# Ledger of designs, part 27: VHH binders against Probable sulfurtransferase

Target 1, 337 residues: Probable sulfurtransferase, of Methanocaldococcus jannaschii (q57909)
Amino acid sequence: MVEINLRELKKYANPFFLTIRKDKILVNNKRMARLSRTKMDKIEEEFGIPVIYSKTYEYVSTKVGRFINKHKIIAPRDIVIVGLSGGKDSLLLLHLLEVYRRKYGIKLIAVTVDVNIGGIRPWKEDTEGVKLIKHHCEMLNVPHIILKNDLDVVELSEILTKHSKGMEFSPCFSCSVIKRHLLGKLAKEIAENENIPYEKVKLAYGHNLDDNSDTILANIFKGERLKFMRPLTRFKYNEVDYQSFKIPLEECIIIRPMLPILERDIIKALEECGIEYYKDKDMCPYSRDRGDSVRRRCHEILEKLEEEIPNIREMVVSSALKTVEYYSKNPYGEDNL
Below, E stands for the ipSAE of ESMFold2; O stands for the ipSAE of OpenDDE; V2 stands for 0.75 times the mean of E and O plus 0.25 times the DockQ between their complexes.

## First folded at step 11 (VHH; framework vhh_gefurulimab)

Design n3 (from m7 with Q109H; at its last look DockQ between E and O 0.94; V2 from the best seeds 0.85)
Fold by ESMFold2, look of step 11:
Structure n3 (fold): chain B 337 residues (1-337), chain A 121 residues (1-121)
Amino acid sequence: as target 1 above (337 residues)
Amino acid sequence: EVQLVESGGGLVKPGGSLRLSCAASGITLDYYTAAWFRQAPGKEREFVSAISLTDKTYYADSVKGRFTISRDNAKNSLYLQMNSLRAEDTAVYYCAAGPIYRESWTEYHYWGQGTLVTVSS
């Protein structure tokens, strides 16, 4: 493997539009990188690694870049913590953010949470999934932390279910609580140690357009409030009560740079770039046995509708956003017919 | 593949100075928290100094005011300027890189081979 000299690379291309790995270079935007096939060939010859141009990776990179700019998701010199499970979303997110080290001077930290799921630990350090995560972090030159939790999320959700009035909690709920707890605690510690504002340390999640549209439709069909995922959210301090103890959720900022991206484009980009990933279903026993059947059914409905109406998921999200904006500004209504 | 290589150790009289260097390859030090640890014979590895992701510097109480950590991103190198050396500073000094500032050596993932510093009359 070859260490890339950025000064030499700059002779051929603008590295602000390249994702740089030790084993390959991915093209985020060919025009903005000022690349041609000839220059790509020269880079490959001089550095001894392939330059991969994927139209899908470029499309996703460009769309995420515009989304970040539009919503001010990332600011210069931010510290960004990326939660890695080894799955498609988080791995693509890490690759898309790598370029912002050069563009915006951000710092990246990858974090895997080693959760206890009924005695099973899919993200224990010696697993094949974590070995894959460490490999990608090494190739991308990203520091990686494993945060361990010993509390059994199956037992935790059973406690919640027993003390609810008919509400059932899957282990996935308590898994999300544990992850939020550990990541939020880490973010707060970093901000305090570095003596920087809390808003400069952000938790990046790989939620995508399928996730957001599924959530919106599921809430509509359940008769619930229109809940949707935002590009950037400030979460206030909270606690989850497990009877004999409470799990604190520190105040934090969560960002979701991939919200406008379809799941199929995430998969296609990774495959065209030769980036291996693990499916959650192969690592976590509960990923195949979700406790929210309405959301699962909505996913299937939207998947079928996409074949006939390609932008249906975008329209679901757009409608929810427009509706909230309209009524927050016009609580008593002024309508055009 | 990843290597951290220390240099600059040696024999120094009490009150003297040394400058330790750590050259990194296979990682970009600017992307990591970089630190110095030391281990005296028969003792546990202990924290000396760190420079964080935001270039904030940290020092163990025993070395504050005498040691200065710095980083040169152009050379991908970490430095430790050690002044007013004492016999108690005698140890093998290790360069380390990790994700965030910690004083526990177990939180750092990349390590050099160490360079011996001996302070004696």
Scores: ipSAE 0.741, ipTM 0.892, lowest interface PAE 1.1, mean pLDDT 89
Fold by OpenDDE, look of step 11:
Structure n3 (fold): chain B 337 residues (1-337), chain A 121 residues (1-121)
Amino acid sequence: as target 1 above (337 residues)
Amino acid sequence: EVQLVESGGGLVKPGGSLRLSCAASGITLDYYTAAWFRQAPGKEREFVSAISLTDKTYYADSVKGRFTISRDNAKNSLYLQMNSLRAEDTAVYYCAAGPIYRESWTEYHYWGQGTLVTVSS
């Protein structure tokens, strides 16, 4: 495998619209990259690696790019920490963000959290999954950090449940807490060491349109306050109380560049590009069979409805956003009819 | 395969200067934190200098004011200008790359073979 020299590559294409790996180049936007079949062939000949064009990857890339620009979720010279589970979402996210190293001069770091789930360690360093993750990071020339935590998230959630007034906490909740704790801590460390504002170190999560629409519908069905994920969220310092100890959650910025992207398109893009991903959800005993049953049901309902209404998930999100916007401007409920 | 290749080591008199180079292949140094470590005979590997993701430079107290770390992205190379060399600077110097700045050598993932610097009268 030959390392791609950007100077040489620029002779053939605009690298701002290419995802560059050691083993292949992915086309984010063929037109903007100034690529033709002839140029692609030349690149392949010169560098000895394939140039992969996927319509789905281009579509997703374009949509994510517009989303990033619209909401200004990435700024020049940001340090972006990608929570990398090796699953389809986080892996695609990592690939899509790679171009911004050139576009905005960001620094990209991939971070995998080795979570203890009832004694199961899906992200243990010697696992096949983590090997795959490392491979992708190597191919993308992205620094990779594995953060380990020995606290059992199942036990943690049991503690929370025991001390709650009838509320059940899933292991997934504590998993999210542990991830935020470790990633937030790392972000803070980087900001402090580099003497840069905390806002310049951003955590990138791979939440997608399915996740968001499921969340919205689930909250509605539960009779709870309407909640949805935002492109950029500033989280304040907090602590999660586990009775005998507390887990600190540092102030952090979380970005979600793939919020407008359907899960099916994520899968299709990766498949078309020949990017193997870790089926981390299959390895987590609580991902499919346990957790928020209402949310799962919502997912199934929306999935079924998509057969009749292709953009049903977009409409769910749109409705929520428009509703919040309307009442923010009209707190007393002015209506025309 | 990732390779870091050090050069520029040699014999120098106290008070003299050397410039070490590290040529990287297989990785883009600009995407990593790059660092110099050194190991003297019978001693543990110790931090010398680093240039971070934000191009911030770090120095061990023992070399501060005497050594200067720099990176050339076009050449994918790391450098260490060593001035006012002392006998205690005698060591094998290693180039390293890692995700973020830390002083612990265990936090760096890629390493060169090292280059010997000998400071002697």
Scores: ipSAE 0.894, ipTM 0.956, lowest interface PAE 0.5, mean pLDDT 93
ESMFold2 (binder alone), look of step 11: mean pLDDT 88; pTM 0.890

Design n4 (from m7 with Q109Y; at its last look DockQ between E and O 0.84; V2 from the best seeds 0.81)
Fold by OpenDDE, look of step 11:
Structure n4 (fold): chain B 337 residues (1-337), chain A 121 residues (1-121)
Amino acid sequence: as target 1 above (337 residues)
Amino acid sequence: EVQLVESGGGLVKPGGSLRLSCAASGITLDYYTAAWFRQAPGKEREFVSAISLTDKTYYADSVKGRFTISRDNAKNSLYLQMNSLRAEDTAVYYCAAGPIYRESWTEYYYWGQGTLVTVSS
């Protein structure tokens, strides 16, 4: 495995538009990278690793880049903690963020949370999945941390359900709480230790367009206030009450750079680039029960509708955003018609 | 394969100076927290100095004011300038690279083979 010298690489291409691994280079933008087939061949010859061009990866990269710029979700010298499950979403996110180490001088840390799911540990260190995650982190030259929690998220959710007024909490909810707890705590620790503002340490989640549109539709179907994920969200301190104890959630900033990206494009990009990802969802016994039954149904409905209306998920998100914008400016519902 | 190769160790008199170097390959040091540790004979490995992801420097109390850690990103190298050396500084010095500085997280660090520093009259 050859370490890519950036100085040498700059002779052939702009590294701001390349994802650099030890075993391959991915092209984020061929034009902006100033790449030709001849130059790609030269790079391969000199460094002894393949240069991979994927039309889908370029598309996703460009869209994510625009999204990041539009919403200013990443700033120079940010410390970005990527929640890395090894799944398709988080793994692609990690790859896409790699270029920003050069563009904005950010620091990347990949963090996998080893969650206890009814005694099952999909992210146990010795699992094949975690080995794969470690491999990718090594190839990307990204520091990797595994945070372990022994609390059973199934039991936690049972506690919440028992003490709720008819609301059922899925294990997935408690899983999210545990992840937020551990990642938030780490972010705070880093900010304090380094004596930098909390805003400089950001948590990056791999939520995508499917996730967002599913959420929006589910809320509508439940007759609830429209909720959608934002590119950048500042979360205040909170506590989740499990009766005998509380789990603190530290103040943190969560960014979601892939919110505009369809799940199918994520998969296609990874496949075209030859990036193997961990099928973590297959290992989670509750993966099929993504949240509440309504959310799953919404996913299925939208998936079916996409066959007829290719941009249906974008439309759902757009409608929600426009609605919020409209009523923020027109609180009394003034309209021309 | 990640390699950290230390150099610059040797015999020095008390009050003398020595500069250690660590050449990294297989990783980009700038993307990691880089650190120096040392292990004296019959003692446990101990933290000496680190340069963090934000270029903040950390020093053990025993070396504060005497040692200076620095990094050259172009050379992908880590350095430790050791001044006013004392007999108690005698140890094998190890270069390390990891995610963040935490004493309990040394398991996440890459390690060099070490270089021997002997301070003796």
Scores: ipSAE 0.876, ipTM 0.945, lowest interface PAE 0.5, mean pLDDT 92
Fold by ESMFold2, look of step 11:
Structure n4 (fold): chain B 337 residues (1-337), chain A 121 residues (1-121)
Amino acid sequence: as target 1 above (337 residues)
Amino acid sequence: EVQLVESGGGLVKPGGSLRLSCAASGITLDYYTAAWFRQAPGKEREFVSAISLTDKTYYADSVKGRFTISRDNAKNSLYLQMNSLRAEDTAVYYCAAGPIYRESWTEYYYWGQGTLVTVSS
C-alpha cells in the first residue's frame, strides 16, 4: 500500500469530499470532489488502491452533511467519540465522519465497550467482532480504545426489576447505562485533560431514521408522550440507583448525525463500498427477538407502509417534531386554524 | 506498516543539549496523542512528555523546564528538545502514539525502537 499524501491527492480531487482509507478511497460527493473517470484512474494509478464510487454512499454522505450543517451537530475542532459495536450503523457513521477531519479539523476516537452480559463478553478483545473493528480503525487511521466493565448487566437489571413497582428491566437497559457511564467518563476526562469546554467533546451514536420513527410510533401505541431522538442532546449529570450503589452518568453531548438515514440505505452503502460488518444479534445473546413487542410491531407496520408511501418514516418523524414544537410555543391553545 | 523511527540520540556531557526526532509512517501523527518515554538500564519505562490531540503539552516533573516537546504535522514528525542534560537522563528514549493523553506506557499502541541518550563525562 502507498501512503496517501494529501498534497498529492489534491492534484486530482478535493479531499473534503473523500473518505480516506489505507485500502480504498470512498467518494462522498463526486461533483464537489471534482472527480471524473480520468481523475479516479489517476488516483488509483498513483496510490495503488481503488477509488470506490457508490451512488448510495454519496446519497447518504450528502444527506448526513446537510443534516450536520442544518442542526449544527459538529463544530470546527470538536473531539468526537464514536461508539463501535461492529454493527452497520456505527461503522458507517465512522466512515462518514472521517471526512470531517479535513472539513472541520475534528479529532476522532473510536471506543468499544467490553460489557459483561451474564458471563458472556461479546466485545472481548480477542473476538472476531473486535478484530473487525480494529481493522476498520487501522484502515481509517482512527485511534481505538476498549473500555472494560466487569459488572454483569443481567444481574444489574434483575436488581432494578426486583425493586421496581412491577416494571421489568431487560439486560439491554443496564448495558446502555454501563456504556453511557464509561463513554461519559471518558469524554469528561478528555475535556479536563485538554482544558476545553465539555461541549467540544461529543459522543456520536449511529441511530437512524428507522430507530426514530419506530420509537415515535411505539410511544403513540403505548399512549405515552411523543418522545423522539434529537440530532444533538445535552445531558446533565444523573445517576442510576442499583440499591447498594449508584452508577453516575456524567454530563455529555450526544450527537446523532445519521437520524435522517434509512436502515436499508445504510446496509446498501456498506455493501456497495465493500465494508464488512457484524449484525447485532450475531454478537449479543440478548439481541434476539423474544415475542412481539410494541416497538417490533411498529417496525413491521412501517415496513409495510413504506411499500405504498416511500417516505412514511420521514413523515412520522417530521409530523411528531413539528407538532411538539408548535404546541410548546402555544401551550394555552392559541391556534389560528 | 506503522513505523515510528527515532533519531538524534548520542553521547553528551552533563549540561549539554540534544534534539530527538521521531518520523512517523503508516499513521497520521496529528490524529493521535504523541509521547516520549524513556527506559534507563534495569528500570521500567517512564513517561517523559506528551503532546495531545489539541496540541496541549505535558511533562514529567523531572524534566519540566529542561525539555520541550513539539510536533510538525507537515513532516509527520515528533520532536524532543532536551536541554541541561543530567546523568539521570541517560536512557533509551522511545517515541509513542496513542489515542489520548496518559502517563502509563501500557496505554500507547505504537512504539519506535528507541534511541540511546548517554549523559556522561
Scores: ipSAE 0.712, ipTM 0.881, lowest interface PAE 1.3, mean pLDDT 88
ESMFold2 (binder alone), look of step 11: mean pLDDT 88; pTM 0.893

Design n5 (from m7 with Y101W; at its last look DockQ between E and O 0.92; V2 from the best seeds 0.83)
Fold by ESMFold2, look of step 11:
Structure n5 (fold): chain B 337 residues (1-337), chain A 121 residues (1-121)
Amino acid sequence: as target 1 above (337 residues)
Amino acid sequence: EVQLVESGGGLVKPGGSLRLSCAASGITLDYYTAAWFRQAPGKEREFVSAISLTDKTYYADSVKGRFTISRDNAKNSLYLQMNSLRAEDTAVYYCAAGPIWRESWTEYQYWGQGTLVTVSS
């Protein structure tokens, strides 16, 4: 493969609208990249790799770009840490953010957390899943770190469940605690070593529209406070108490650039671009398909409702957000009716 | 394929100077933390200097004030200016690239083959 030289690439296209891999170039916006069939042919000839145009990848890229701008999710020269599981969401997120290296001058660091799940380590360094992750990071020219913790998240959540007042904690909760602990510690280290403000180091998560709408509906079904995912969340220092010890969660900023994107569009974009990924069931025994039964049921319900109301997931999220905004501005409960 | 190629090593007298270069291909150095390590005969590899994602520089105490790390992103190259050289600076010098600054060599993803620096009368 011929090494991609940005100066030579600029002769044919605007790289602010191209995702650049060693093995292929993906088109984020054909018009803004100033691409034509002739220019794509020239790029393929000069660099010896295909230029892939996917209408779905372009749609997703554009929608994420507008979402980032609207919510000021990413600022120039941010350092962005992307958690990679090898699944569809995190891999697409990494590809969508690659272009921001040129557009906003950001730095990307990919991180995989090697978690102990009942003695099973799906993200141990020598697994096929991690080999796939390393391959994608190599192709995208993104530094990759594996962080490890030996604490068994199944046992951790059993401790929490036993000492709670009727609350059950899935292993996924303690998995998220371990991931947040390690990623937050890394983000703090980077900010301190680089001598930059903490808000300039952001943890990027690949949560999508299905995730957010599923979460909202699941909390409704449980009679719980509505918990929903925000585009950007400032997380204060906290600790999770496991009785014999506490796990610190450093303050950090979490961003979710893919919140407006449907899972089916994520899958379609990856497939049209020829980007290999692992399905949740192949990587984690406590995935959405095997974990919280209420959450799984909500996913199925919304999936069926989409057949009649194609934008139902957007409507669920939009309603929750509009409600919070309305009552924040009208604390005394005035109604239009 | 990623390659880091060092050059500029050689024989120099105590008190003299050398400039080491590292040309990168297959990666964009601006995306990585870049570092120099060295290994003296019979000793383990040790940290010399690094330049971070935001161009912040780090130096081992033994070289601070005498060595200067820099990079030229347009040339995709890393440099080490070595002044006031001492006999104990004799080593094979390695260029490395990794995700973040750490003194541990095990945290770096890409390595050059090394260039020999000999400081002798």
Scores: ipSAE 0.707, ipTM 0.870, lowest interface PAE 1.3, mean pLDDT 88
Fold by OpenDDE, look of step 11:
Structure n5 (fold): chain B 337 residues (1-337), chain A 121 residues (1-121)
Amino acid sequence: as target 1 above (337 residues)
Amino acid sequence: EVQLVESGGGLVKPGGSLRLSCAASGITLDYYTAAWFRQAPGKEREFVSAISLTDKTYYADSVKGRFTISRDNAKNSLYLQMNSLRAEDTAVYYCAAGPIWRESWTEYQYWGQGTLVTVSS
C-alpha cells in the first residue's frame, strides 16, 4: 500500500473533495474534485489504488457538507474527536470528516470506548470488531484511541432504576453516560494540555435522521417535552449519581454532522464504497431486546410510513424545529386564525 | 506498512551538537503527535520531546533549553536538534507517533528502530 502524496494527487484532482485512504480514494464530489474518467484512471495507474465513485456517497457527502456549513459546526483548526464504534454511522462519519483535514485544517482523532455490558465487551481490543476499526483508522491515517471502562453498565442502570421513582433505566443509558464521561474527560485533557479553548475540541457523534425523528416522535408519544438533537450542542458540567459514587460529565461540545442523513443512505453509501463496518448493535445484547420500547415502536412506525411518504422523517424533524421557532417568537400563542 | 526511520546518531564530545532525523512513511506525521524517546543501557525508556497536534512542543526537564523538536510536513519528517550534549544524554533515541501528547511511551502507536547517540570525551 502506497502512501498518497498530496502534491502529486493535486495534479489530477482537488483533494478537498476526496476521501483519501491508503487502499482507495472515495469521491466526495466528482465535479468539484475536477475528476473525469481519464483522470480517475491516471490516478489509479499512478498510485496503484482504486478511485471509487458512489452516487450515494457523493449525495451524503454533499448534504453533510452543506449541513456543516449552514450550522457552522466545524471551524478551522478544530480538534475533532470521533466516537468510533465501528458501526455504520460512526464509520461513515469518520470518512466524511477526513476531507476537513485539508479543508479546515482540523485534527481528527478516533476514539473507541470499550464498554462493559454485563461482562460482554464488544469493543475489546482483540475482537474482530476492533481489528476492523483499527484497520479503517490505519487506512484513513487517523490516530486511534481505545478507552476502557470496567464498570458494568447493566449494574449501573440497575442502581439508577432501584433509586428512581418508578423510572426504568436501560443499560443503554448508562452506556451513553460512560461514553460521555470518557470522551468528555479526554476532550478536557486535550484542551488543557494544548492550552486551547474547550470549544476547539469537539466530540463528533454519528446520530442520523432516523435517530432524531425517532426521538421526537417518542417524546410526543410519551407526553414529554419535545426534544430533538441539534447540530451543535454545548453540554454543561453534570454528574450522574450512582449512590455510592458519581460519574462526572465534563463540559463539552457535541456535533452531529449526519443529522440530516437517513440510515438507509448511510448503509448504501458504505456498501457502494466497499467499506466494511462492524455490526456493533448486533453484538450488544440490549440493542434489540431491551431499551425504550416506545422509541423502537416509533422507528417501526416511521419505517412503515416511509413506504408511502418518502420524506416523513424529514417532516417530523421540520415540524419540531418550526414549532420551537414559532413559539419562541410568539410566546402568547398569537395566530392569524 | 508504517515506518519511522531514525538517523543522525553518532559519537559526539560533551558540549557538542547533533541533529536527529526521523523519516516517516505510511503515515502523515502532521496528523499525529510526534515524539522522541530515549533509552540508556539498563534504564527504562524515557520521554524526551514531543510536538503535538496543535504544534505545541513539550520537553523533558533534563533537556529543556538544550533540545529543540521540529517537524517538516513536506518531508514528512521529525527532527531533534540536540545542543550542549552531556554524557547522561547517551542513549538510543526513538522516534514515535501517537494520537495525543502524553509522557508515557505506552500511549504512542508507532515506533522507529532507534539511533544511537554516544556522548563521550
Scores: ipSAE 0.891, ipTM 0.953, lowest interface PAE 0.5, mean pLDDT 93
ESMFold2 (binder alone), look of step 11: mean pLDDT 86; pTM 0.868

Design n6 (from m7 with T57I; at its last look DockQ between E and O 0.91; V2 from the best seeds 0.84)
Fold by OpenDDE, look of step 11:
Structure n6 (fold): chain B 337 residues (1-337), chain A 121 residues (1-121)
Amino acid sequence: as target 1 above (337 residues)
Amino acid sequence: EVQLVESGGGLVKPGGSLRLSCAASGITLDYYTAAWFRQAPGKEREFVSAISLTDKIYYADSVKGRFTISRDNAKNSLYLQMNSLRAEDTAVYYCAAGPIYRESWTEYQYWGQGTLVTVSS
């Protein structure tokens, strides 16, 4: 595998619109990359690697790019930490963010959290999943960190449940806490060591449109305050109380560049590009059979409705956003009719 | 395959100067924290200098004012200018690349084979 020299590549295409791997080049935007079939062939000949064009990858890339620009979720010279589980969402996110190393001069770091789930460790360093993750990071020239935590998230959630007034905490909740804890801690370390503002170190999560719409609907069905994920969220310092100890959650910025992207398009993009991803959800014993049953049901309902209403998930999110906007401006409820 | 190849080591008298080079292939150094480490005979590998993700420069106290780290992104190379060399600087010098700045050698992902620097009268 030949390392791609950017200077040489610029002779044929605009690298701002290419995802560059050691083993292949993905086209984020064919037009903007100034690519033709002839140029693609020349690149392949010169560098000895395939240039892959996927309509779906281009679509997703364009949509994510617009989303990033619209909400200003990435700024020049940001340090972006991608929570990389190796699953479809995080892996696509990593690929899509790669171009911003050139566009905005960001530093990109992939971080995998080795979580203990009832003694099962899907992200243990010697697992096939982690090998795959490492491979992708190597191909993308992205630094990779594995953070290990030995606390069993099942036990943690049991503690929370035991001390709650009728609320059940799933292992997934504690998993999220552990990830937030470790990633936040790392972000803080980087900011402090580099003497840069905390806001310059951003955690990138792979949450997608399905995740967001499921969340919105689930909250409605539970009679809870309407909640939705935002493109950029500032989280304050907090602590999760596990009775005998507390887990600190450092202040951090979380970005979600793929919030407008459907899960089906994520899968299709990766498949069309020949990017193998780790089925981490299959390896987690709580991903399918345990957790928030209402949320799962919401997912199923929306999935079914998509057959009749293709943009139903977008409409759910739009409705939520418009509602919040309306009442923020009209707290006393003015109506024309 | 990722390779870091050090060069420039050799024999020098106390007070002399050497310039070490590290040529990287398979990775882009600018995307990593790049660092120099050294290991003297019978001693543990120790931090010498680094250029971080934000291009912040770090030096071990023992080499401050004498050593200068630099990077050439076009050449994908890391350098270490060593001035006012001392006998205690005798070691194998290693080039390393990692995700973030840390002084611990275990935190770096890629390593060169090393180049020997001998400071002797």
Scores: ipSAE 0.898, ipTM 0.957, lowest interface PAE 0.5, mean pLDDT 93
Fold by ESMFold2, look of step 11:
Structure n6 (fold): chain B 337 residues (1-337), chain A 121 residues (1-121)
Amino acid sequence: as target 1 above (337 residues)
Amino acid sequence: EVQLVESGGGLVKPGGSLRLSCAASGITLDYYTAAWFRQAPGKEREFVSAISLTDKIYYADSVKGRFTISRDNAKNSLYLQMNSLRAEDTAVYYCAAGPIYRESWTEYQYWGQGTLVTVSS
């Protein structure tokens, strides 16, 4: 396969604004990349691969870039671990971060967790989903690790449910615990082996605007404390108690660069760029098994409202953030009447 | 297609020097941990040296002070300068690339075909 020579590519375009794959180049910002029709043609001729321009990919790339800069989500020379399930969110996230290898000198590592779900292993190495993940990682030149866990997350959540005095824990909860445990452990090991601060190794999640707005609205309807996803979160060491043993969750930094991005724009960007993703939402027998029916209903409500008020999800998140900021600065409530 | 191609092996007398080269294509070595492993007859493949994601350099105790690993990003190549060679350094030397630094060969993703180094009188 062709290897993109950055020195030669720089003769035609600024690679700080191009996502580079072995089989195609995606345009993150046409103007900032200094691209013209003539330059695109010369790149295609010299490297033998297409240059794909998608207005939606450019829009998403630009919005994520501004978000990263505003919230200082990524710093130069960070090591960024991306959890890949083969779904739309994580795959787009990986593509959007690839450019930061050049822009910020970051290092990317893709990780898939092979989870035991009642004896079913949707992310076992020989599955079609993992083959797709490996293909994308090869095209993007991103190292890929499969972390295996043998503990049955169905059994684990049954233990929690039995000792919860009426709360029911789906296997998805223990699946998330296992994933966080393995990713956090890897991040700590990397920081120690490389002798760098723990803050320089970050776990990147593909949470989007739909996810965040759903969470906020669900907490409001439950009468609970307003919880929302943050662009960057520092997690302290914690443990989950499964009675006969505990699963440690190492201190880590989680980043969410795609929080301002609508799910529909994620899908549209991938389709316009010809990036295949695993479309079968039922990769796991428990993907429909949720412990929070209020959240599911909130998602449906916001989806309907979006037809009437296109920016409703942004307004939900914006209102929550503005309120928290206001009261953090004015704890004693100095209001103008 | 990812290829790692080693060269520079051969026959050398004890106390001599060799420089191994590994040319990579289909991957960008700077994005990976790059390593050298070796396998002597009848033995398991063992770690020799690595350059990590952050350019930290590692050596097996048996080669420390005698071998020097380096990487040339412009040529997408990995090198191993081997000085003060001993009979026990006789092995097939393999270039490898993987996601993180590990001494276990099973955790590396890409491998070359190997180049034979023979140290004998």
Scores: ipSAE 0.722, ipTM 0.878, lowest interface PAE 1.2, mean pLDDT 88
ESMFold2 (binder alone), look of step 11: mean pLDDT 89; pTM 0.898

